VHH binders against Galectin-12 (LGALS12). Designs and how they scored, part 5

Target 1, 336 residues: Galectin-12 (LGALS12), of Homo sapiens (Human) (q96dt0)
Amino acid sequence: MSQPSGGRAPGTRIYSWSCPTVMSPGEKLDPIPDSFILQPPVFHPVVPYVTTIFGGLHAGKMVMLQGVVPLDAHRFQVDFQCGCSLCPRPDIAFHFNPRFHTTKPHVICNTLHGGRWQREARWPHLALRRGSSFLILFLFGNEEVKVSVNGQHFLHFRYRLPLSHVDTLGIFGDILVEAVGFLNINPFVEGSREYPAGHPFLLMSPRLEVPCSHALPQGLSPGQVIIVRGLVLQEPKHFTVSLRDQAAHAPVTLRASFADRTLAWISRWGQKKLISAPFLFYPQRFFEVLLLFQEGGLKLALNGQGLGATSMNQQALEQLRELRISGSVQLYCVHS

## First folded at step 16 (VHH)

Design v4 (from u6 with S30D)
Fold by OpenDDE, look of step 16:
Structure v4 (fold): chain B 336 residues (1-336), chain A 123 residues (1-123)
Amino acid sequence: as target 1 above (336 residues)
Amino acid sequence: QVQLQESGGGLVQPGGSLRLSCAASGFTFDEYSMYWVRQAPEKGLEWVSDIYSSGSDTYYKDSVKGRFTVSRDNAKNTLYLQMNSLKPEDAAQYYCARDSYEYYPGTEWFDYRGQGTQVTVSS
């Protein structure tokens, strides 16, 4: 009676995002202005997780938390802290504490100041469930933080401590974190009262394999924003974001050239228009490309900074049918 | 110093009622959510009920829903648990506890609790 050889399940290669190898000391990377610095997203951090928020918190900063509530979760907390000291305890400007031990999940919010908790605030009807995935977005305003859960506004919390003192994120308790993102509000939306949508990070998604094609079945309309987030590979050769029409012509292409460290718009006929901006596409750097469609053209933002516009015929925009991303990048978010 | 003192426990028959009280001192009582927890012999600590700082929102363990009512008088710094229709399985040491906003796996959900009051349910 021959014992059936138990087929070894293929080990899910957890691609450890290797810490960006310290570039060799000799390449003088042009200093990137602080305004263009994108804090890298973190994937699958171990909880408890504590990290520095680059540049601290300010109005327009967003923190995205993607994860799963464990089946046996009692509660977890997301703390926006004033430092990372263990003793004395840092002040916590904003404590966000979902609780699941009750029949109806709810959130407690508070502030820790000088080692003392202040008056708690409570929000019932949390749309999180044990065993379910979630997307939480923290949007920091001038006077208050707004929190969305799964794309829906859930609460607002008025600051009790200066936002400028917050420089640390802490995640504790019963939570599986898939991703933490540090984002900026869309620079094209002046005064928009619209709650920014959080788009999930898709790590190693087959849909985001490069070259990546995204269908635009209705073309592009004014006010539409294309979001491309990725990581530049270690040995980059080229990187392009192309908009293609039904005939597979590319009336407009954004091209990053790694050899000469230039960014340019490329026309259908190959005409190159240089973009005057800091080159951000260095090996192992994270980036965000935003394209806003407007009447008469496209606006570009990189890492939350607007970089001007290129002219494009409205008819040509309406005839677009494909977003194509190619080159030496790994994508983790594409939205149109 | 934070102090919590439970009272009102005793012996009751099945179907009987008790009202537990917890006197709180040493902190701003109306700023904290409060818990009732219980521990039966040879069992672990069990959550029974919690109440929000304002007293408007209350939560209960499923097994006590409809029978137990948590309330608070913030002016008197007192937490209450009205227990009706008591069952033998409700017999335990009952503790008043203050909510801890910090949570680590393997730790309790509270930072302070009282000495407890014994509830016995026997025919």
Scores: ipSAE 0.670, ipTM 0.867, lowest interface PAE 0.8, mean pLDDT 90
Fold by OpenDDE, fold request of step 17:
Structure v4 (fold): chain B 336 residues (1-336), chain A 123 residues (1-123)
Amino acid sequence: as target 1 above (336 residues)
Amino acid sequence: QVQLQESGGGLVQPGGSLRLSCAASGFTFDEYSMYWVRQAPEKGLEWVSDIYSSGSDTYYKDSVKGRFTVSRDNAKNTLYLQMNSLKPEDAAQYYCARDSYEYYPGTEWFDYRGQGTQVTVSS
């Protein structure tokens, strides 16, 4: 009676996303303006997790938290802190604390200032469940933070401390974190009252394997935004975002050329129109490409910064049926 | 310093009633949620009930729902627990606690608590 060899569960290789290796001292990388700096997402951080928020918090900043509530969870907290000191404890501008000990989960919010907690705010009917995955989005406005849970608005919290003093994120308690993202509000919808949708990060998803194709069965409509988030590979050759028609022609392609460090629009006939922007697609850099469809063309934003528009025939836009992403990148979010 | 003083415990028969009180001092009482927790012999601390700072929101452990009522008088800095239809399994040391808002591994949010008051339920 041969004892069945216990198949060793494949060790989850915690891909420690090593801090981008300091590029060799010799390549004078053109300084990237601070406005184009994208804070890398963090995948599967160990809790407790404390990290610096690059450039601090300001209006238009978003923090996305993707994770799972453990089956035995009592509570977890997300703290937006003014520093990372252990002693004295830093001020906490916004404390977000889900509680699961009640039949219906709820959230307690507060502020810690000078070692004293202020008046708490309680929000009932949290739509989180033990054993379930979630997506929480923190949207920082001028006067208040708005929090959505699984795409639904849940609460708003008016600031009691200056938002500009917040530079640290802390995650503590009974939570499995899949991803933390640092995002900017879509620059194309500035002034829109619409709640930004959080799109989950799908790291190593088979659906995001490059080349990646997304069907656009209804074409593209004005106001529609395509989101492409990825990591440039160590030895990049090319990177393209192509919109294709039903005949698989690409009337418009965004192309990053790594050899000459240029970004360009490519027409159906191969004509290149250079985009005047800092080159952001360096090896091991994270990026966000946003394409806004408008009447008569496409607007481009990179890492939250608008870079202008390219004109397209409206008929050509309506005939689009495929988004295709190709090249030396690893994708973690595509939305169309 | 946060101070909490429980009172109103005692011996009651099954089906009896008690009203616990907690006098709070050393903090702004109406800014914090307050909790009742209990510890039975040879058991750990157990959450029983809590009440929001304004008194507008209350939660109860399922085993005490419909029997226990938490309330507060913010003008008197006092928390109450009305316990009706007491059962033998309700016998415990009852503690009033304030929310700490802090997470420490192996700790609960009810770290600020009084000395407790003993509730005994016996025939």
Scores: ipSAE 0.853, ipTM 0.950, lowest interface PAE 0.5, mean pLDDT 90
Fold by OpenDDE, fold request of step 17:
Structure v4 (fold): chain B 336 residues (1-336), chain A 123 residues (1-123)
Amino acid sequence: as target 1 above (336 residues)
Amino acid sequence: QVQLQESGGGLVQPGGSLRLSCAASGFTFDEYSMYWVRQAPEKGLEWVSDIYSSGSDTYYKDSVKGRFTVSRDNAKNTLYLQMNSLKPEDAAQYYCARDSYEYYPGTEWFDYRGQGTQVTVSS
């Protein structure tokens, strides 16, 4: 008789993300579409870690995992689950399991359905090392998830269960998690052959202190994307993303006004052009601003949703030398 | 019920050979990676070898590389370990184990193992 050696996992801490509806008493906030809501990143969660994915998974979602492989790591797993029940065990739509006991690390992927594991799939040559940090991106498409490891495509896994049933992330085993992010795939690269680059979250980085300035020594080129990720502070006053020239003029500024709940483009001369979008910059809300540079100007995406473009003179774009972020936000990522 | 039954252990001289077998039942054998693990007296359980579900990929502990060969016959639901050039340090209880997709610190990386078969290496 074979002895089952599988001890039940010690008590998993289930973290439920509740969207902090810090509604001031009495203000009817216009309902923000779920497509504009981003779940805030979680920093240094204790493993085992289980959390609800706000709005569940769908095509165009990205989960970012930053961490370190322990020196003595045997394996860890990242499970995209259909629920968080302990009994019965939830289905696991996508099981991602790096293994380090072999000379060359590898990954096993699988699906758990109705309490039964399906046929395992294996990917050799995992570019993770014990003692090293990593950035893993889970890019959810219509038919498959793509996994990036340290900026390189590593595997694709075709769904065996409906992605729409996935609403829970589980992280188990020998892993130090630095951050878990819930993002959308960059809409500007959607459908492109280019693999999305991962940009890690930086917690308490002096480089992200607000006001934050990034030099653009070569200006901005068409196809370049500026990424700003952050959290709105509890008592926000203003938030601005400004592109400045060599003379410190700001030919273009994205401004979120908390007083009137408006988003606008501000010209060098102070002309305001309102952006027709839901106001997302509420206290303690996580946000992502994407600016795509094009020959004719800038495209804006907010929380993975395209919000149109503003026209800029090409000469003005070439003269840009600084990205400046100011206001009542905590920054987690700035890339230019 | 999952069952794993090892056989083929015995007494062998240093430099000798043994072939271990593990008969598997109660699950879809060809869907699981399988392990050989061993436990020597007064030592902990140690990994020896694993083989991918298809048999295409095999892994070995460094100390057994070039001497041991893991294989499987999925049609017969049987795992094998050919052990050549046996050394006294290879003496242990050998177990066949099914890979677990679930792992927690301080637990085993397999969910089922057999009763084991004793390998003794003595002059």
Scores: ipSAE 0.824, ipTM 0.931, lowest interface PAE 0.6, mean pLDDT 91
Fold by OpenDDE, look of step 17:
Structure v4 (fold): chain B 336 residues (1-336), chain A 123 residues (1-123)
Amino acid sequence: as target 1 above (336 residues)
Amino acid sequence: QVQLQESGGGLVQPGGSLRLSCAASGFTFDEYSMYWVRQAPEKGLEWVSDIYSSGSDTYYKDSVKGRFTVSRDNAKNTLYLQMNSLKPEDAAQYYCARDSYEYYPGTEWFDYRGQGTQVTVSS
């Protein structure tokens, strides 16, 4: 009766990032690790639109397409391409093609390899309408891409080409694109079969004006995730994400200090706990802050990377009533 | 090279029937959805019907629903359009077409089509 060898859980390599020395004026910014680089969203691109996907595609990558189907639309296509060559045409690992010429819209999917289209796949009952806005999410897994339309699963497409060869997004046809987002799956959700919720980008929304206040009428519960996505302004001074209770106290604040390039948790009493991570909040950099509420505290992820947790008691979490974001950032998404 | 050859057109009276055929070659027929399109005099090309590669899914223009039936024989590389209860407004050049999966501004949907077959509906 041979005892099954207990597989040692892979030790969380706490990357001891050495405190970046205060760069003197003219010092080269320390390169941000590739894993922390987010591709900025694109707003209102002109179609046809072709762009490089930073770092290419891999499992866990998401592409969000927000837009409107024109009233006179016949079809549009979203192509995940292996390169941007015009001649010869690049391989297309995943061709996604909504059609509106029928009474009930449908989608055609295919792969282009070596100048030849493969077997067509067709999905009826596309929940898109001419004249209507939409949110499409492409979730890339290990073996297949899943597509949600307006928050509902619509199709899956098994890869016919290696996902790692895909590095280009192309959008063509009858579509008004409001935003293209390049996102990562939530690092806190391991093994979830559920589609991540796509949250629309709200460019220049009055609701996202900084300082931004977001009400939390029920407090925060374990498993709840706060999402903050934005762009650091050109001349940043400060940036804070604060959770406030009913008495307007801030029991926890995430603070980015641009002068010393530090990230820290700030307690209600002003105690500073430095977060050991690369400083990501450079001018004109896109960022994502995720806060996962758990029993006993908050977990932080920046740009898809988990950075540990701060302790907070459950009672304090339940007493929270406001998310407040302030500082030198432009917000594109806030969700709680 | 993709080749499509339509046949079966002709002159019929209102209320009559025709069966169009399209012989396909130069590509793997059973991998593609196939389309029927038509062009009446002084009108643009219009979609009429399409059929999925497996034949299990079909779409029709509203004006032909219940009258026209698209089908395919993948073993014969042949597309069919049974047209019943023909009306004068159905008179057109009918084309069999394959999708190019490409969209360019100003391009037509059906770059791969045959020479067409003429359908005339007259008393």
Scores: ipSAE 0.843, ipTM 0.946, lowest interface PAE 0.6, mean pLDDT 90

Design v6 (from u6 with Y104S T107K Y112V)
Fold by OpenDDE, look of step 17:
Structure v6 (fold): chain B 336 residues (1-336), chain A 123 residues (1-123)
Amino acid sequence: as target 1 above (336 residues)
Amino acid sequence: QVQLQESGGGLVQPGGSLRLSCAASGFTFSEYSMYWVRQAPEKGLEWVSDIYSSGSDTYYKDSVKGRFTVSRDNAKNTLYLQMNSLKPEDAAQYYCARDSYEYSPGKEWFDVRGQGTQVTVSS
């Protein structure tokens, strides 16, 4: 009567999920390279408002001003200054001064150097109105600043002082400022002659509530750029930017992992491809994600720096129907 | 010292004409936009007209459009206001003023003005 040898059941290796070490509040944030530093937007600043422009002005820098012209507005001014000194008064490389006392608003531009104003320049037919909202974009080139008003080119002003001396923005007068943004030109478009479009910041907009869904009814075509701008919350858990097809599959997802401070592309099948870049998604940090759609895939830029591409076939891009943003962020701009 | 001196005011009948002049000194006149402003009795200062530094662009208060013409001679450092078809409502002390490029809270939109010249319109 041969006793049947009791087969030892294979011990279930309890994979102890090592609790990701909660970053102790004192852990030194890895220094972010200067090239990845994004100057945060300012929302509803009190006028007069003066602020330092991080890294100063250079060609390709953009300043966006979103606001409302008061009903009783006489004028306001936006000054790009060489310093913030009150005495002596700083030079003003570019003075932009809308006037509303006339039936047709106009702008005066000038430069202040050594306490003396230079020859004024005047542009008639300013498309701003009292009581109306506006979006002004200042695009700084090598030799001149271009100004758009509500998406239309309005003026250009050739520099009379070196742009490199400008490090301060001042806003004064009869203006309600909703937002000031410090932006960079699209890093993916070398030599684009096209005037960059400003996209308004929407603070606390129901349209930007996270999780945020943005419809892509026509899919994505080469040359299209998705813009996602946000603030990382104080206690971030996750952050994802997903492109979804009509079947709600996500063929591509950008994922920020806060526990291990990694950024990765996630495929439909869950394959992870790490992105070699500084981790930028720290608590209370502002960020910009740009996705450029090209033939054969997506290019990524974070805070104005290109970080390479992920491959995606053209058919998959055309089948996309939704941009979905989820996680521990507050959004203030989404554009597709 | 920056100075503005108005002249050419006087008494005219309704429908009459006057030409005001403003002599500028102490600054580069050709670099500044200039204003005409007026103050009627018991009224505040009101804008009438402005002219760009080159003279190529002019603006007018709606009530004076088609009747008043602002001009300048930069070589003579002189601002002009031709006033035609004068009305009793145009009676005021008229001032020329230099544009201020900067916003000054609670201040006027000019940094200097003349002593003014009186315009009286009476039948």
Scores: ipSAE 0.702, ipTM 0.881, lowest interface PAE 0.7, mean pLDDT 90
Fold by ESMFold2, look of step 16:
Structure v6 (fold): chain B 336 residues (1-336), chain A 123 residues (1-123)
Amino acid sequence: as target 1 above (336 residues)
Amino acid sequence: QVQLQESGGGLVQPGGSLRLSCAASGFTFSEYSMYWVRQAPEKGLEWVSDIYSSGSDTYYKDSVKGRFTVSRDNAKNTLYLQMNSLKPEDAAQYYCARDSYEYSPGKEWFDVRGQGTQVTVSS
């Protein structure tokens, strides 16, 4: 958050002046990629809702929308816009417009350019209905956005305007929004173009009790992702993310210590292995810890940036039964 | 300028038929979904039917399903509504509308531009 940004949206500004922590003497600051700009989730926004997308859109970004279709809904829309002007209207790179006035729900997609709507595209068989909850995921790739509805791929839409010009999300119409999430595609695979396995659903309650225990009834397999999103408390001491087996031993624990600003792997025998990376946890700042499980171990990403790895054989991964988070954090998403 | 001109209304007996037409100009008709909406006195606009831009899919309000048929001729920029088995409840001013992709609270979601055509059902 040390890097200035000339981005198109207010959220592209580097937040160093808003950071409550003091940099320790002797720390070296590498340039921070824009992927570390964390945008907090929004819960229960009032529709119509318009917000800046921090850092703008780029390939590898996701937007998650959780909500409820009202019983008498006719339609709603999600607009990915180039600006937020009311007059003249902003260009809309991707207009996503579910319709419910019939028993055959469908989506109309389009682009608004220079005040003129372009060629509409229709996508039938939308698996949303009046009165139902939904989860929609917008996955922005290099040439197209892919949209899933309730965990199933639904459509793709090739960009007609440059994705890099999009800096604003608008939500309008007959929709009750429970949550809006701003996420990154799996940072460990260059050119990731598929929906992440086990991508989180935002919880109806945005806070989880800490210490938090989350069951892993099948253990863990290569390709699975654990996602922990939370807020560091005002006067933090430490927090841990632990994976435990049936005997409650913790073969791997990720520990963040605020007293010395270190991030480390802790083995089942208590040995510490320092993660050589910038310590990117700050009081009262949101964070995302992503653990990617693969053959031979797991990888860590913090706020979308890969920071470290540790080894663990596949048999040991399959014997894990519990994910536990404790310490000086509040939690909003725990997913495996 | 976008123009929509409705025609074909009139007075019919219950059980009768009418065919409404809507001539469109000032926009690329084949790129828009089109709607038929109606308004009874002192009532708001009520959706009746719509048709996808290619004509491949049609949708109807339950009370008119099986009696009304929407169609379009993209070569002639014309939208049609065939109304059969008309009932007194169908009497209204009928409008065609193109899709209004922009949401505006408190405004109708249909882009109505014409004066409409009156359908009266009386014996």
Scores: ipSAE 0.276, ipTM 0.684, lowest interface PAE 3.9, mean pLDDT 78

## First folded at step 17 (VHH)

Design w1 (from v4 with E108N Y112V)
Fold by OpenDDE, look of step 17:
Structure w1 (fold): chain B 336 residues (1-336), chain A 123 residues (1-123)
Amino acid sequence: as target 1 above (336 residues)
Amino acid sequence: QVQLQESGGGLVQPGGSLRLSCAASGFTFDEYSMYWVRQAPEKGLEWVSDIYSSGSDTYYKDSVKGRFTVSRDNAKNTLYLQMNSLKPEDAAQYYCARDSYEYYPGTNWFDVRGQGTQVTVSS
C-alpha cells in the first residue's frame, strides 16, 4: 500500500518588484500594470461628448456623471455603446434618457441592436429638476446596471446585450456636464450589495487647495474609508497623506517619493516601511488613494488595487483629528 | 414603411368634444411611446400628451389636464385622444408622433409624425 508522495505546492514566487532606477529624462516609464490603470475623469466636456471606456465595461465598474440640468432642458441621454462608429450606428447596450417636458420628470431606458430599438422601459419620479445639479452613478453588475440619482437608488436595467461589448460612453442632449468619472467598486468590500456612495468631483475648489486639511473631529472608526483623488503635477517633488492627532503628531503618513519612485508608510518617529507596489505617481497621471480603517490598522488601495495594511492601534485611530494632504498634486476629491 | 395617419378632427363649438384617432403601421407599435402634438396658426409645435408603450403611464400638458385623455389599443395599432370641454385655444392641427430615443436639437421628441387632423373650435 504505497503512500502517495505529497506533491509540494509550487511556491508562489513573490515577484520582488526591483525598485526601478531613477529614470533619466529619456528613460521609458515602466509600463503600469493594466489593473492599476485609472481612466482619467473628464471635466466640463462639451456635449455631444463621446469617449472610450478604458478596458471596456465589466462587473464592478462605475461611471459617475456630475452635472446640471439646464432650465430649458427637454431631455438628455447617456448611452453605453458598443463602439463609436457613425455609420453604421453602434449598438447601444444601455440607453438612459431623462425627460423633463412633463410636470414629473421620468426616464426612458432602451437598447439599440442592429439599428433597431427594442422595447422601451420607463421609470417615473425622476428626482432631477431643471436648474439643479445632480450626481448620477451607474453601477454595472453581472446581469444588470443599477442607477442612483443623488445618492438614491432609482432604477435597474437588465442587460440585453453583453456588457463586455460596451466600450464607449456617449452623452447627448440638454445637459451641462461638470464631470465624468470612471470608478471601481471599493476593493475592501467583498460582496456588498449596497450602492457605493458617489462623491462629487470638485475641480479647483478652495477646499481642495494643497496643502489640504480635513478635520476629523470624532477620529476614525473601523469601516470608515478615506478617499483621495488627484492629479500629479508636471514637476512633482513629493506627495503625502498624513493622519494627525490632536497634538498635531502624524502617527501615520503615506509618502510618495518621486525622486526614487517609492511609496512608503512613515511612522511618527520617521521609520520608513516601503510598500511593494508599482509606482503610480507619474507626472500628469490621475490617482486614487483609498484608506480603510480597520481594527488594528489601515488598509491601502491605489487605483482600485489593495496593497496591504499598516498596523495602528485603536486608541491612536480615535485620537486622530486631521487628514492632511500635501505635495505636488491637484486634488479633485477628498472624502473622510 | 413607418406611417401614422390621424383622423377625427372637425369643427366643434366651445365646450364640445372630439375624439382623435391615429392609425400606426410599419413598426412594432406596442414597443413605442406615442405623442400627441399640435400646431396652432402662427405658433410653433407644442406637446399635448404622451402615453407609454403599455398604456399604463400618461402625461399631459397642464392646459389640457382633466379635459383630454390619451389612450391606445395596441392590438389595433391605434392611438386615441379624447378631447372634452374644448376651448378656442385648443384649435390647431393635431399630429400623432412616434417617440424617438435619439436626441434631436430643439423640440423634436419624435422621429415620425403623421399628416395631422384639423381641430376648429368656433361659436
Scores: ipSAE 0.727, ipTM 0.891, lowest interface PAE 0.7, mean pLDDT 89
Fold by ESMFold2, look of step 18:
Structure w1 (fold): chain B 336 residues (1-336), chain A 123 residues (1-123)
Amino acid sequence: as target 1 above (336 residues)
Amino acid sequence: QVQLQESGGGLVQPGGSLRLSCAASGFTFDEYSMYWVRQAPEKGLEWVSDIYSSGSDTYYKDSVKGRFTVSRDNAKNTLYLQMNSLKPEDAAQYYCARDSYEYYPGTNWFDVRGQGTQVTVSS
């Protein structure tokens, strides 16, 4: 299962441990509004679930996790990672691992650095049991993360790796996730913030099937977003995200090609329009594609960074009925 | 290179006792939780017991609780399983494992490295 780590050589020290997110010179996109690309809540994602933490972690940031512990759960984990690689695994600044295989539920916390787990820390008396619903809040401070379970403080963990290197959230194991929230404000001391509405598709399998077809029965409206989260396969050729009308014609297709490392918009007749941006897909790396629909076109973000746009008349947008994803990826979440 | 070597298995009558040992090398033993797992013929790996890195906390599958005792000697990098009141259902290949700490698609919760040691319980 080993693959080279994209453009980084083995054994070379790289102090930025994030996936590449820089737009190429010459791209002339409108600035993405802050409120528009605020990291929306995620509902009912498929586990394993890996996503970018937009803007990375810093003191004051919070992550909220709602879910249910399965009746036969052994354990689950929430990882705050320095990168999105699956093989080799990235550094993990904070590994949070509730265990339920006994009548004494507890949490093991640890750090993964350079492929080596450090000294574990144990926190007894976890107030969760098999079958429980829960709300877990991770509050990142200057020197430590504090974790509350169902409104009560449970543990703290002092950072062993710089918090500023964390850019990725991973959720694995025996857990049913109902929602993940990304907060910049303590919700108990300030008024509610609006979150984008959404009802994500949830499969009960370990992964979504590819090719994946997702209906758009109401078509698409301006301001609407599509989110695709997945993992690039070990020897990828290409993958596509296609928007199709009722006759299965695809007026817009986003194509990632690994042979020449290009990302492009493909027209119905195969006309290729390159996106002048860094190619941010790598074998065995997790990714997130966000498509924003505006009057007159589509904007693209990869891992929270704007990459490009294309034009499309409003009649074509209103006639779209299907989202289809195919090619050299495994999928963990598709949301529209 | 991580190495785990199990020993102490054998043939025993129902109600008998065995003491398994696991010699560990190639990693910092006192920083990891350690596990005993077992595999009967035609079955997958089954968790039996685990012990926190310091030795302060132990956990057992319900069917072995009160009969089995896990312990560790961190100065000697050795994990032990004392098995008393053995039953035919305990017959299996026993492995020690270190905590993998995480699950990935295609991996296991337990980092098994050794060949195991056979426990046979004849009536």
Scores: ipSAE 0.554, ipTM 0.833, lowest interface PAE 1.8, mean pLDDT 78

